# VHH binders against Dimethylsulfide dehydrogenase subunit gamma (ddhC): the designs that were tried, part 8

Target 1, 240 residues: Dimethylsulfide dehydrogenase subunit gamma (ddhC), of Rhodovulum sulfidophilum (Rhodobacter sulfidophilus) (q8gpg1)
Amino acid sequence: DSLNAGNIRLVDPEETVPVIKIPDGIYLRTPNDPDDIIWARVPEFRVEMVMAPPVHPSVGLRYRDEYPEQDLVVQLARTSERFYVRLRWVDPTRDMSTLRDRFRDGAAIEFSESDDSVSYMMGTDAESPVNIWYWHPDGDRVESLAAGSPGSLTRLDRQPVTGASEYRTGHGPDDSQWIVVMSRPLASEGDHQVSFERDTIPVAFALWQGADAQRDGLKLVSLNWIFARMTPDAAPAPGN
Below, E stands for the ipSAE of ESMFold2; O stands for the ipSAE of OpenDDE; V2 stands for 0.75 times the mean of E and O plus 0.25 times the DockQ between their complexes.

## First folded at step 1 (VHH)

Design r01 (framework vhh_rezetamig_d1)
Fold by ESMFold2-Fast, scan of step 1:
Formats: C-alpha cells, structure tokens, sequence
Structure r01 (fold): chain B 240 residues (1-240), chain A 122 residues (1-122)
C-alpha cells in the first residue's frame, strides 16, 4: 500500500498534535512492533518534508532541482511508562547503512529543550538546545544526541531509546515503505534527555534517503516545529 | 585548523599485522558530529574505504576487510588507530586517515591526512 496521503491529515507548521495516552491494561507483547494493532487506534498525521539547506560541501555539490517531494506519516503515543513515535515513509529502494555510505536511510525526531520558539535546524541556536533520537537501519540502532550550536552535536552518556523497523515491499508505484518505531521510558535521566513532564513539546523530523543510481545521501527536514501535546484534555466521567 | 597525521611502520612483512595511528590536532576526536576513518589507495587503483569509528567506540568496516580490521579510538590522546591482520602484497597502499561529517549521509571525507605508504614485502 501507498501512504494514502490524501486521506491522512496534513499538519500545518506549528500545529499542536495530541500524544495519545494508551490505557493501562493493554497488553503489549512486543512494545516496539511496527505492526502492533494498537497503532490502528493512534491518529496519523502527514508532515511535509523538504530538502535541507546545504550545510556540508558534499550535500551542496549533489543538490538537484528535480529532487522528489516526500511526506512523512507520524503517530505519537504514550503509556504510563513509555513514549512512542511511529514514522512511515515511501522509499522505493531499501538503502541501509553500508560500509561505504554511512546514512543511506535514516530517520530522526528532534525535541526542543525549550518551550520558546526555536530553530528546528540541528545546532542552530546555542541558547535553545535540542535532544535528537537518530534511527539507523543497521541493527535498528537509535542514538540519543544533543545539539546546541552549528557543528556541536554530542552523543549523550545514556542511550535509553530503543528502535524497531520494517521495510514493506509493494508491487505498485510508491508502495514500498519504511515503518520505524522509537520509544523511551517517560522518566528522564541525565542532562539533555527530553523531559516528558512538559505539557507541550516542540518536535521536528529528518529523513535520509539514498537512491541506488546516484547514492545522493540528501537530508529531508520538516518545515517547522509541530507541538506534541503530552497532557490529555480532562473530561468529566459520565454520571452513573 | 584541523590537521590529521598518519604514523606507523612503512614496511610490514606478509602474515603480520599492519598498525597505523592517526593524531588529530586543532580539534577534538570527542566531537559527536564526525566519524573518524581510514581509506587506502593501492598502486594503480582507486580509493578503497577501510572503515570508520565514532568517538564512543562504534565501528563500521568494509565487508571485504571486516575479518582482518580493527579500528580503535583513544580520546585521551586525541588519536585513533588501524590494525589490519594477516597482510599480503595486496595490502600495499598509501593509507590515509580521514574525518567524515555525521550528517552528510555520504562517504566524502572533509579532512584527510597527507597519507603514508605501507609496503608489504619480505
């Protein structure tokens, strides 16, 4: 199946999206399973991804005006114990990290450590650091990183984020896709790990895609922050 | 500015281990923005990637070499090293140490040492 992008709500820049609280007592045998039935209960949002401005000479030299537009489908959920993000995007070639090309396929979510408006570009504001969860297809490795200024990306001492993925091959055009789940305990340990005790957290996304013919390695980013609402709206219980 | 310098024996006997060290100056290896690696150029051939390491110790190796290669990092000395075991004449090459930007998604190295010739002969 294609993404069916026409039936998935496109979020606007700076839109607030809910993080869905999964009720206690739901049995999750494989918490990071990308195909777990619970994901059918979590609203999908479509995020427009655009080519990042060149920040490295290799990217600048390989920029091309005919690069395809890409959408990312995002789902955000939590239990009483963990935060989950599920990402899904069309990738006609299954480009995993190879020994010659470090990041042919990859995905990241960035969390602002500040509630104030900040640049979503990694490391562009030293006064507004970000926590980054960087998924690599080679072994479903997720790195927890901090960025506070251009060229200042630091691997954090604790690596609490777990990942799982599936590459789903289809028979039609645009049917092949990556599905990635990343999760971490809600309890935050150590500096620069995102705190889920906040009511709303600015988040942004990045994708790395390669093409077999050209091995372009270009980065796609979401246009602006969107805001993940951690606190569900309170509603009175129905009377007896 | 950042400079990389290879060091180690220029002559290695067949079946022995080739050992090289890269000393980094003008910047820290503990930078999370970069991987640090080794590439080589055998006489009359193109560049061949050997492998790279993140400052945390995570490594990636060329599959053709992975059973013979070990790359290690010493952040206290601002150095990283290559060991290539069971060498043969086919391992004769100019060896370069290099830095690659983590977010590039490409194998282009932005800084490279001047190279050191290693000859495998009896």
Amino acid sequence: as target 1 above (240 residues)
Amino acid sequence: QLQLQESGPGLVKPSETLSLTCTVSGGSISSSSYYWGWIRQPPGKGLEWIGHIYYSGSTYYNPSLENRVTISVDTSKNQFSLKLSSVTAADTAVYYCARDYEWSGDEYFDYRGQGTLVTVSS
Scores: ipSAE 0.000, ipTM 0.138, lowest interface PAE 15.4, mean pLDDT 72

Design r02 (framework vhh_rezetamig_d1)
Fold by ESMFold2-Fast, scan of step 1:
Parts: structure tokens; sequence; C-alpha cells
Structure r02 (fold): chain B 240 residues (1-240), chain A 124 residues (1-124)
């Protein structure tokens, strides 16, 4: 397992995880470089991903009897100027095509605008409006979206999130993986863009796995919120 | 190759029904890979999703508009249409027909191709 998932700590539901402060003066040579050496110093955690529950008839047609077991490895970091998320997951199929019977791979982080959200469904909770960063592999495009209920998904006027990715092929079965980095300035502008001035931000994740000859494309989600705690500027460096 | 083209009246009176048609060329509306829909942009405002229809005929509408919106397909003409009833001045916008892929109702939808847009003004 090149993901090394068995050695990476599984996060508990509603657990608080640190957003690591990268010390001032460290320059990321290529912004959002998924292979930057700095990522070796940011703690990894594992999130259990499950098939999203059907909420509409057309979505139900895409679900299979089998529930895939999938882990997502997450790293959260920030500088004095930007917030970063790095995602890794095993995907033997590199789907970037929109051609017939093909779906694209994709990944998202969702930020709750409410501090005490208990809902685990993306974009359908009216009491917990969310900001979604949706990465698309074609051109490493990231869309900043807002959602609060079914049919309320809105593309925001400002698109401040930048993405970068790498698809690594391995030698053994299930050794191939996507590595995706998304980042945005800490300062927010415009309605529904997440504010990083909060001490703790509920976050959730989604993965879209491209279709192949054996199955339709699937959406996987983290069932519970986890709480991303922003590390203060004067705090000592967190332990491994 | 793929081309989407809106057609319909540029002026509609308040309380009437707006009817627009999208003609698709260079691709089939019957393709199982795509859904077909409508978005609009009122002057000085952002884009608003109106609704879409899947290849199987299932329809999905913006909840704020769902009581006024009907989207339908005519596979023999390779066209799909929008009807928006009981229009008001707030419905004045540029209307686009669009192709959607990888749509998931509860999280995301992506417009990968759009028509040129058609301005619809609601006034007496």
Amino acid sequence: as target 1 above (240 residues)
Amino acid sequence: QLQLQESGPGLVKPSETLSLTCTVSGGSISSSDYSWGWIRQPPGKGLEWIGHISYSGSTYYNPSLENRVTISVDTSKNQFSLKLSSVTAADTAVYYCARLEDYYWDSSGEFDYRGQGTLVTVSS
C-alpha cells in the first residue's frame, strides 16, 4: 500500500486537528507544489470516506450495492498569508476525460460557516451553509462554491482558490495515487468565502472517482465534521 | 464541433410565460453522458442555475424557481426548452442553455459548454 494508510492515524468523528503554521521565511519555490519538501514536516491524518447517501432519484441511479472502503490522507497547513490543504488517495484510474462513459476524478474540501454543525451531508443542510473548494483535474481548476440546501449550489463571483496536482503511478496493485494541493489567501473577500480568522473551522471532504469498465463514477464523503484548529502565529511548532 | 444556440422572444410582458429553445448541433441530446440545462445572469448580478434535464428525462429545478419552471426535450429535433411562467421584471436576464457533466444534485454540477446567451427583457 504506497499510501501507507495503515501507519497513518485515523481521525475520530468530530475530532480537532491542527492546521500547522509554516514558519515565516520559508518560501515554497513553486506555489502549491504537491511534491514540495515542506509537506514531509506537516502531520498526516486519515479520513474514512464512504459512499454519499442518495438524496435525489437521479443520484440514486449511480449508487451500487457495494460500499467502497476508501481512505483519504489529509494535511492542513498555513503561512501568515495563505491556507493550504493537501489530499492524497489511491486511484488506479486517471480520469480527466469528459468523453462518453467517462467521468472525471475530483476532490473537495467543505468548510461550514457555522461553528457547531452536526450535519454530514454536503450542500443540503439549511442550518449550516457551506463553502466548497472543488478541484477538477483538467487544468487543476478549483471552483469556490456555496451551498445551504438542495438546489442552492452557487458558483461564487470571486474564485480565489488555486490548485495543483500530481498523479503518481506505482508498480503494484493500488499503488497509483492522486496528490492535490489547494490554497487561498487567509484574507477573504466576498460573501460565503470561508473566514480563517475563526479559531476552529468544521471541515468535511468529498472524492469523485471516475468511471471505468467495471463501475459507474462514485461520490465518496466523510460522514462527520472534523474541526480544523488554526495554529496561532506565536505558538510553538506542533509535534509530529 | 458542439454548438448550442438559444432562440426565443427578447421581450416578454409581466405575468406571461417566457419560452426559450436550445438547438444542439454536433452532439446528441440522447447521450447518457450529459444533462442539459439553463442558467441566467440578471444585469449586474451573478449567474443563477435554473434547472436541467437528464438523458433519461429526469428534471431538477432551482427550488426558488421550481413552481414556475418546466424543462423538456425533443429528441427528434435535438432540442431542449425552458418555460418560465408568471414572469416579473426580476426575470430580466441573459439566458444561456448549457451542457452539464458529472452532476451530483447534493454537491456539484459543472457546465462544460454554453450557448452564446440571449437577452430577455420583461417590461410592459
Scores: ipSAE 0.000, ipTM 0.144, lowest interface PAE 12.5, mean pLDDT 73

Design r03 (framework vhh_rezetamig_d1)
Fold by ESMFold2-Fast, scan of step 1:
Structure r03 (fold): chain B 240 residues (1-240), chain A 123 residues (1-123)
Amino acid sequence: as target 1 above (240 residues)
Amino acid sequence: QLQLQESGPGLVKPSETLSLTCTVSGGSISSGDYYWGWIRQPPGKGLEWIGHIYYSGSTYYNPSLENRVTISVDTSKNQFSLKLSSVTAADTAVYYCAREGDFWEDYSAFDIRGQGTLVTVSS
């Protein structure tokens, strides 16, 4: 992969990955700064992304053959006050040929409202609701959404998620990448916003690649949940 | 209890690659939120942090050594390794592997450390 000169580990389906706690007293000067040095100390994981299955499976097989797989690099962190996700993926130069193409791209993290739920993006129905944080490159807008069945996508009344992004241009067409950070206060307010008081939270991911004159737009999804392990706060020792 | 043990050649020729392995026993590299790192002490000098790795393969290297250093992890063998390329006499040092318990504050604050292995770069 052009995402990493070193080997970044590919996560297994349903694997548990840590959410790294940033110690109290570390001041993050620019909220959601994708270049904050703190990200050098948060472990990176690769998630395999595949073409989302369309309504008609035969059409899905055709599109999957053309664009079968892409990796997404994920980092998860928190402070005592906020949860952070950082996403990084290759966006070929042709997809960035115009600002219009860039403004049709997007990225999302999905949180299951149940520890054993399957993703809405995987054909889940009303019995397996998810909270979705959907990043739009236009103005770094993040929408907090709920989905409970196919076609049931609702914008939540509270919009507590903020985002920031950077597009890094590489030397070649397969070397340019989007880097996106989204964050929200740990305190959950309102129905269907994910609660961070759980020991583990099932998460899944989606990417949207804009269309151009030569190809259709793509929606890529992770095929399985991974489990984000929240690290409990420890009481400070007197000698610290 | 956890124990770390360095292994590898004690003699490396100038311009070659120094290669060391750390074997972890008494616990798993993939358990807990620890970085696994390398530090060295050249004769008559202080400790120098080389870099560390998380079980996911994520690495952070000392910027002064970054272009010559590769650290890798093998969770199935419970080992992590250091490669330092293009060595010179200045790379002669006692090399230690370590588990980093306080990775936010001080690279020299190591929870568990190996015994150290002397690597001499000569002839």
Scores: ipSAE 0.000, ipTM 0.204, lowest interface PAE 14.6, mean pLDDT 73

Design r04 (framework vhh_rezetamig_d1)
Fold by ESMFold2-Fast, scan of step 1:
Structure r04 (fold): chain B 240 residues (1-240), chain A 124 residues (1-124)
Amino acid sequence: as target 1 above (240 residues)
Amino acid sequence: QLQLQESGPGLVKPSETLSLTCTVSGGSISSSDYSWGWIRQPPGKGLEWIGHISYSGSTYYNPSLENRVTISVDTSKNQFSLKLSSVTAADTAVYYCATEPDSWYFEGDYLDYRGQGTLVTVSS
């Protein structure tokens, strides 16, 4: 229950969710504070994460029927200067902080560069390229990547995304969770970095559970795009 | 820094067993930080993952190659090896050893360390 997933609304496929505008003058300590009080004011939604369909023999080989399904809790916010995403998910293994620091684990948000992209297999169409923010627990590194089709993944020259994380241990079995915040300036610099000048941006999510080779290291993905609606800066109200 | 180097025959006859060795330097093959694997690239085609072995000895193989592939480690020599049995002309490829043969984005180039590759030709 540490995630409190039962009380968090499950998002529908292709649903539009708002990116919450943080009022001017509110100071976020994030990206270096996943516990910033502002997050209590941002609506949470839950995304069902399923094992990625095998598209390559190596992924198919690691597919196991006993791999647990996971829910991902998402919050989206922005200031006048930065975009923020906060992700939470249950890590079923106790003492995972040590394991995560040693092995590849990760979480990602993917942004479609095309408003028309509805592919649930992120990056499967060269005409529907995606920008990916991939968080690694080792040093809270976030990589900004571009993918246009299977086999076309590229690390971008500019790496403007910053991250911060917290692993919270619980006392009960399977009560532990990861909390990850990633953010980037709203102004886009460089090719294939997502533009926040768009009214609505298709987003999708992925989780990697890294481990020693005896454990499942496969990717979990959200099956459908969710549409993140950027709330524009409001014009001053009449008389203000 | 960690370096990987392939070694083995450049020519193998059809039906024989291909044997390649990867020598690890600048780090220990017993390190729990890495999995050790093999990938190949046939002429004019994309990369194909062959398999890998963990520090604990667990092996994972490409299902298309599983009946023909064995990967093993020799901790005393700081090496790991590939054996591919019953080779045919379709096994002609550049073979690479790598620390992350199954990178989370396999179809990208996010292998932390990879050998320079060794060409293996299968012909009589």
Scores: ipSAE 0.000, ipTM 0.138, lowest interface PAE 14.9, mean pLDDT 71

Design r05 (framework vhh_rezetamig_d1)
Fold by ESMFold2-Fast, scan of step 1:
Structure r05 (fold): chain B 240 residues (1-240), chain A 124 residues (1-124)
Amino acid sequence: as target 1 above (240 residues)
Amino acid sequence: QLQLQESGPGLVKPSETLSLTCTVSGGSISSSSYYWGWIRQPPGKGLEWIGHIYYSGSTYYNPSLENRVTISVDTSKNQFSLKLSSVTAADTAVYYCARHEDYGDFTWEGMDVRGQGTLVTVSS
């Protein structure tokens, strides 16, 4: 079941997960098609997402009741030319657009620029700069950012990351989901853009649940780095 | 149409309190649709979110600055202000006030109007 995150393997903190190499001559129909059949051949894994530490305690209490914490389903793949991440999560809130509201949902993958695993935590290590790919649903805009702390962001001069998404609506509040694909050429250009020439790359994730006209949004983060193994693995057999 | 303007001293001595005011024109600060915040950019570094306030007085601060920061709102004057205590040379930056939609800790992503910025130098 595409919405049953409980049957997808939960990754442990600092676990190594493979980036699946798509064989030569096999391509996504479009660069970022979330529904491309190749995704059925890329293993899914689940990342535990928790509410970011609240900057004010009353926000945390209020949003724990209204917006239950969710798991993020992740798939990592690459070709000889591009790196791909596919993210899927259940969106429990019904965003009723008003004339004053803007789209506020978002998703990000963060790549550590350091190979050191000693103190990696998303948004808590100011000494280890990260490259962030931040997807915004408004126009499927993806920003490539650099950060040294959770509130310190720099938009990078080069913006090589492209995105595409689908919001699948269901009948109940737990039945709707976002599916987002982001990708970038493997060749890295410019400072603070992640290099895919490393054997393993620490990665972390964030989700922004939208806000209605009178409330803050909710930010969920992965608590620990996981390691994306860039050493090529063959795509699994069909139906696995 | 909507304009935000920072005002305050451009020079502050170490250990003193930095005080800045943002004046909002062309729109009401009493809007339930928006938050009002402060961000800064130290020379040669990226943007750092300081904090934001809702017109009701609810405040949210960057945890790294929380012990030194106070943001307040004056709806009668259509203004909001920043006080940053115990300043050091590390607080030297261009300070911006902004209107934004809150996306959790990365509030600047929802920013749709920003002031022109004011340089604050911390020096004796």
Scores: ipSAE 0.000, ipTM 0.165, lowest interface PAE 14.1, mean pLDDT 72

Design r06 (framework vhh_rezetamig_d1; at its last look DockQ between E and O 0.03; V2 from the best seeds 0.00; counts 0 for: pae E 12.1 > 2, placed apart)
Fold by OpenDDE, look of step 2:
Structure r06 (fold): chain B 240 residues (1-240), chain A 126 residues (1-126)
Amino acid sequence: as target 1 above (240 residues)
Amino acid sequence: QLQLQESGPGLVKPSETLSLTCTVSGGSISSSDYSWGWIRQPPGKGLEWIGHISYSGSTYYNPSLENRVTISVDTSKNQFSLKLSSVTAADTAVYYCARDTEYSEFWGTDYYFDYRGQGTLVTVSS
């Protein structure tokens, strides 16, 4: 496919991936440029996305069993100042609107605020919560959220996360893709803002397809945690 | 313009049943496009979904409240109601009725509520 998924390393649940340290003196053109050449130096890994079970009862209103699985291509990087996530996935339609009968696309990364004993399904409880960065295409907005359980997702008072996106139209529907960058200063104050002063951070992912009326609990998710390891040095990206 | 308005007693004794009604104006609750439901916010706590009834008549309840909650529709009055049995002090909250296609997990945000009432405080006290 357009992601060239066959040449990208598949990361299984509970595996570890590096957060690449971008050397000092290398600067992005803009903080969240999806097309910055620096991303060629950050290795890509692929995560299998599957339909989330309809945990919240309201999902039953629109839930279907035939939602296709797909791949999510992920890059994790950091500078001395910011933590970056770049996501790519195939999407035949660019869905921007949120109306009664229109749903927007979306993507999210979830961080455990503590360790992997926390449920990857939106946290365990109020004492074991997750921090979620939620992107939606209208205005390239990224929201910093917290949750302790399914149905408890709350927008945090402080919103330090920013983002930018690109929708690349291919020759066919399967060649079109979203590219989304989300980032935040390494140090961020406020409750439930994930700390990056850790060796390993459990992360998980979610995608929403607006054309399929996906929103909230009706979504694609990665399985279990993937462990993001904070690395001191940058490593060259493998050829894709 | 669609408007939702909560009504009912503001004070309920423990072990009794909390009963609220939402009166809808400016639109019909019989529309096949919408769901109607209830949410609440206890003092000092976040917004909590109680449940809703779909256009098809199917009810969906918060699992934590499912055994105590009943939501029904009266199309003749363009109203829908909430009953919460065996109340305790923990059920003290501002209660809101709302219209949506699906209750959002993005609680605390205004993204996914189509319409919502102004809310009514219900205090559980002896």
Scores: ipSAE 0.016, ipTM 0.359, lowest interface PAE 6.8, mean pLDDT 85
Fold by ESMFold2-Fast, scan of step 1:
Structure r06 (fold): chain B 240 residues (1-240), chain A 126 residues (1-126)
Amino acid sequence: as target 1 above (240 residues)
Amino acid sequence: QLQLQESGPGLVKPSETLSLTCTVSGGSISSSDYSWGWIRQPPGKGLEWIGHISYSGSTYYNPSLENRVTISVDTSKNQFSLKLSSVTAADTAVYYCARDTEYSEFWGTDYYFDYRGQGTLVTVSS
């Protein structure tokens, strides 16, 4: 019903979190179902989200003065065939507007192609690119993108990521939430699509909160990478 | 390299329709990474976004102008166009055509245009 963010463990900067292996065939009926019973068995962790630093000239004025903070609840799981991420966050308004002068609600997970965490700002150079899964509420569209630096966002030729979502209304404005699941086959096809053959993968997150006529939209980011551990045996420690 | 060039009449009478065309050279208007739009700057005022069209043909307009604006694309000519109806003296401005990232929302901005034409002055006067 409610997010319960205060009772969910806050992840530390650069912490390693396990990607839980679930039995094959669990998603036999409805792939990406946000309400699938398996999610009750996957540990939740909380990521603190802060207002994004300006990455191009027009943003600097709007983000100054008040910096809102929000928690994102994350669950990571895999089968032998697919990788899954489930995201939950409080969003008092269900904004699906397509107007450019208004932000749409949205969510993204970013995977670093580098193990050194240099590119947590959606790629800081061309040699440390990130793969981004960008979810849009309109039609549960997920785009697989690559970025090597701010402003270099490119849509990849292959679009293997599927998504599903639910907006759950609560009794008060701080009780309503989006729940989003995104997934992709473990097998990687094409350049810049994240490889799940790695022991650990640096991941980061972004959220967009839509604007109504009374407030501006916000982009929130996690400022630190966390390390998603893909194997049940010993994954390398952060920075190894 | 990419070049955008505005063309159209420099003078329009009140109540008529302003029509401008942007010719794109050195890049494809059909690229899925970009959208194409129009911005203007009235004398002594700031920039105002008019609208844009995505590579897929979806259009997005400034709500204050939406009832008067049409943006269209002609991929055969590598051009896109603006029509602004029922003009008044308040529509006098330098008009720029511009390229925007399809993902400007991802970057958290409403007025991000990474490339602009040189601009064309349009005066609305009898």
Scores: ipSAE 0.051, ipTM 0.485, lowest interface PAE 5.7, mean pLDDT 76
Fold by ESMFold2, look of step 2:
Structure r06 (fold): chain B 240 residues (1-240), chain A 126 residues (1-126)
Amino acid sequence: as target 1 above (240 residues)
Amino acid sequence: QLQLQESGPGLVKPSETLSLTCTVSGGSISSSDYSWGWIRQPPGKGLEWIGHISYSGSTYYNPSLENRVTISVDTSKNQFSLKLSSVTAADTAVYYCARDTEYSEFWGTDYYFDYRGQGTLVTVSS
């Protein structure tokens, strides 16, 4: 496993994970830099990713149990003004604008808009309000979406989320990985955007790994909600 | 009121290049929300995806055809085109141009075509 996953704590479904406060005075080299040294100071968690149900029945669904299992390494952080997620996963090929399959590489974090445990299935349960940050490798396009009717997502009027990525090639395909950072201001910027004024936010993850234009790629999801606990700001020191 | 209209020769000789144009009206081909593509239906068979071009100019082709396929865009005419080289009788089909929402790749392996043209029959024969 090129992720060194044995040293990284596996988070079980429905566990709570802290969103780590990064000091405000630290400047990143560039916005959303996936290789910034600050990420070495943020604890990593790994999440087991499995084939997403439901998969559309028009594609050979009887073979979905044969898809490889995949881990996703996650870091959650905030400053006083901005929320960050960093995702990394093994992907033996860089599936971008030149690939020959039905879908490309992609990654998403899903936020529940409710405080209660609800269905986490993105786009398959319109009764479960979900705000989704979707990263697409074609130009590092990041979109804020809401779940709509079955089989659809709605692009939101405000697009406050930004991101950047890096594909790191290793010696073999097991060492090559995507690293993606997405971030948004803590302040809400439109209807259906997740509020970070909550102390605990249910989150879930999805990955898309393209493989073969005539066969399925991989659409993977985390098994259930993980609960992101917002670490509060430290009180300002009485300096003046 | 989006309309897609295929145009091009209905008869193509073997070994030549099949060339089709899709004219888009009621929408802009440069919109970042959409990809533009070609599908075909050979006689007595289901639909087969040929390829598409994203708003950013990235192309995606069916691997079984990729050696022979070129899809391009002419923004000034609001058109996109298909060239399929070295055709044989197996390439006889009804060809459709189609709009695919950029969100279809988010949902998995199915294409979510929200509109396609009426189709044009192309016969490969001498």
Scores: ipSAE 0.000, ipTM 0.146, lowest interface PAE 12.1, mean pLDDT 72
ESMFold2 (binder alone), look of step 2: mean pLDDT 80; pTM 0.819

Design r07 (framework vhh_rezetamig_d1)
Fold by ESMFold2-Fast, scan of step 1:
Structure r07 (fold): chain B 240 residues (1-240), chain A 122 residues (1-122)
Amino acid sequence: as target 1 above (240 residues)
Amino acid sequence: QLQLQESGPGLVKPSETLSLTCTVSGGSISSGDYYWGWIRQPPGKGLEWIGHIYYSGSTYYNPSLENRVTISVDTSKNQFSLKLSSVTAADTAVYYCARGEELYDWFSEDYRGQGTLVTVSS
């Protein structure tokens, strides 16, 4: 199936989007299943992904004016126990091997640990530390990372995030897509793991497209933060 | 305990090639999806990224330096090296080797060597 991103609402820079609470009594048949029927109940939104602007030398090297913007389709949901993000994007090739050039497909969500400071470029800043959930297609491994001060990308001691994915092949070169779900318990354990007890969390996204001797690796970022609103649990209904 | 150590001549004459090696200990260059790179800091200036390499041999260079820079890796010696040709006094700097991941910027380094001063003068 094609992504068909044209029918999905594009979010504005720094827009607030709700994290949808999955109602009580609805059970996921398989945790993190990208095709679970519950995802039909979660609104999709579209984020424009661009090659990172040339603010840092290594990022500048990869900037290409000719490369078109790509879309990332995002769904945010939670239960009483877990937070979920589901990502979909077009990727003509399924790059999972690390034996050649070491560029593989990947996806990440960043959560700002600060309510005040945001970076319009990268989602990282020395004064605005971020928690990163970085999905790798090999084994659906998700790394929980922290970045803050320059040079401070660190793999956190606790790795509470689980991932699952599906690569869906289409008939044309632009019809194939990755679908990735990442989730973690709402309860935070350890420093630099995002707290879901906050009312609003700035989030940003990154995508990596694999490379080999015949094509360049491509890194895409959301240019601006959006704000994920952790909607409070609904008040108990009268008579409950 | 990953450690990176720069080595090479501290003095290079103008027009010659600057050659530095980084020796990696406590870990393997072929482990993980890390870049292995070179950065420099000229006296009184900020850090400048030179370039980096993956163990597979894929290289990425600063466009302002790419016509003069070659970075290579020797996985059998657990080393990677920098060659900078046609040096001038402007290439005088402290040179650092580093390991990191380029998730968001070049400051995503995990480890950096202690640095080695290279002076370009006759």
Scores: ipSAE 0.006, ipTM 0.195, lowest interface PAE 10.0, mean pLDDT 74

Design r08 (framework vhh_rezetamig_d1)
Fold by ESMFold2-Fast, scan of step 1:
Structure r08 (fold): chain B 240 residues (1-240), chain A 125 residues (1-125)
Amino acid sequence: as target 1 above (240 residues)
Amino acid sequence: QLQLQESGPGLVKPSETLSLTCTVSGGSISSSDYSWGWIRQPPGKGLEWIGHISYSGSTYYNPSLENRVTISVDTSKNQFSLKLSSVTAADTAVYYCAKDSYDELFGWTEEYDYRGQGTLVTVSS
């Protein structure tokens, strides 16, 4: 229940992290409940988020030299039927609650369609296309998107990803956080939807920080790919 | 309708400074939803990003050009300008001023929105 991200292990660039299998017979109260008891048994990892590198003019313009680093806490799990990602981060608009109709908050997980991809920049390499699950707080909408080169960002015909979120307010500005769960059936339907039949899947993350009333938002990205390992599939035993 | 229009000399001598101005109409250059920049296309080559200025006045330049380029804004005239110093024949190109906008669905675009018609600049003696 603590928001102290400093006590959570920081994952190195290109590190392999396990996707924890939830045993068959464990009942999830709702498919995407951020408060489900199972999350207490899934290891948390901290990912360092930085301002997106200036690759293109629109990205380069919004790259400011003095933005602080932001941490993202990640948990990865699966059942025999679904893949789950749980994300939590401190609200970047300290002193104010987020307003969904005012600010362009969002969070995404990006899956490389290629095992040899080293690009963590969306749309920068046509040889390494990505599937993106983009969560927007308005109605807990999650969009499944594909990108393979600049200007190639496409909303996919099938939208199999569901999401749920919780905004937890604290007693101070640094105590408030978003918690987001996104999930999809393991079975892939359609081109560019990530396949979970792979042994390891390169994943990267993005956060869109809300703007104040007068300015556009910012995009933070993880420094590099993290490799999500689908095996071994056992949840940690209690006390280990 | 938002419109961008380039203006400046069509011919510049080697070693001189190229100066171009972009006039914005149908919208405010001080809008927080937009950023303003310059791109060029040398004959027979692709588009090359030169640099941009944000709504806050922060500038970002192509590393290959950063020692020669300056972009500035004049909010009173609703204009922004490019200065490229020490030009050579390699700087011959069609120069475009451009606007980029934050798209609600996808965040920032990676394509150049609303660019001007372009102005040909030839560097020759």
Scores: ipSAE 0.000, ipTM 0.150, lowest interface PAE 11.6, mean pLDDT 71

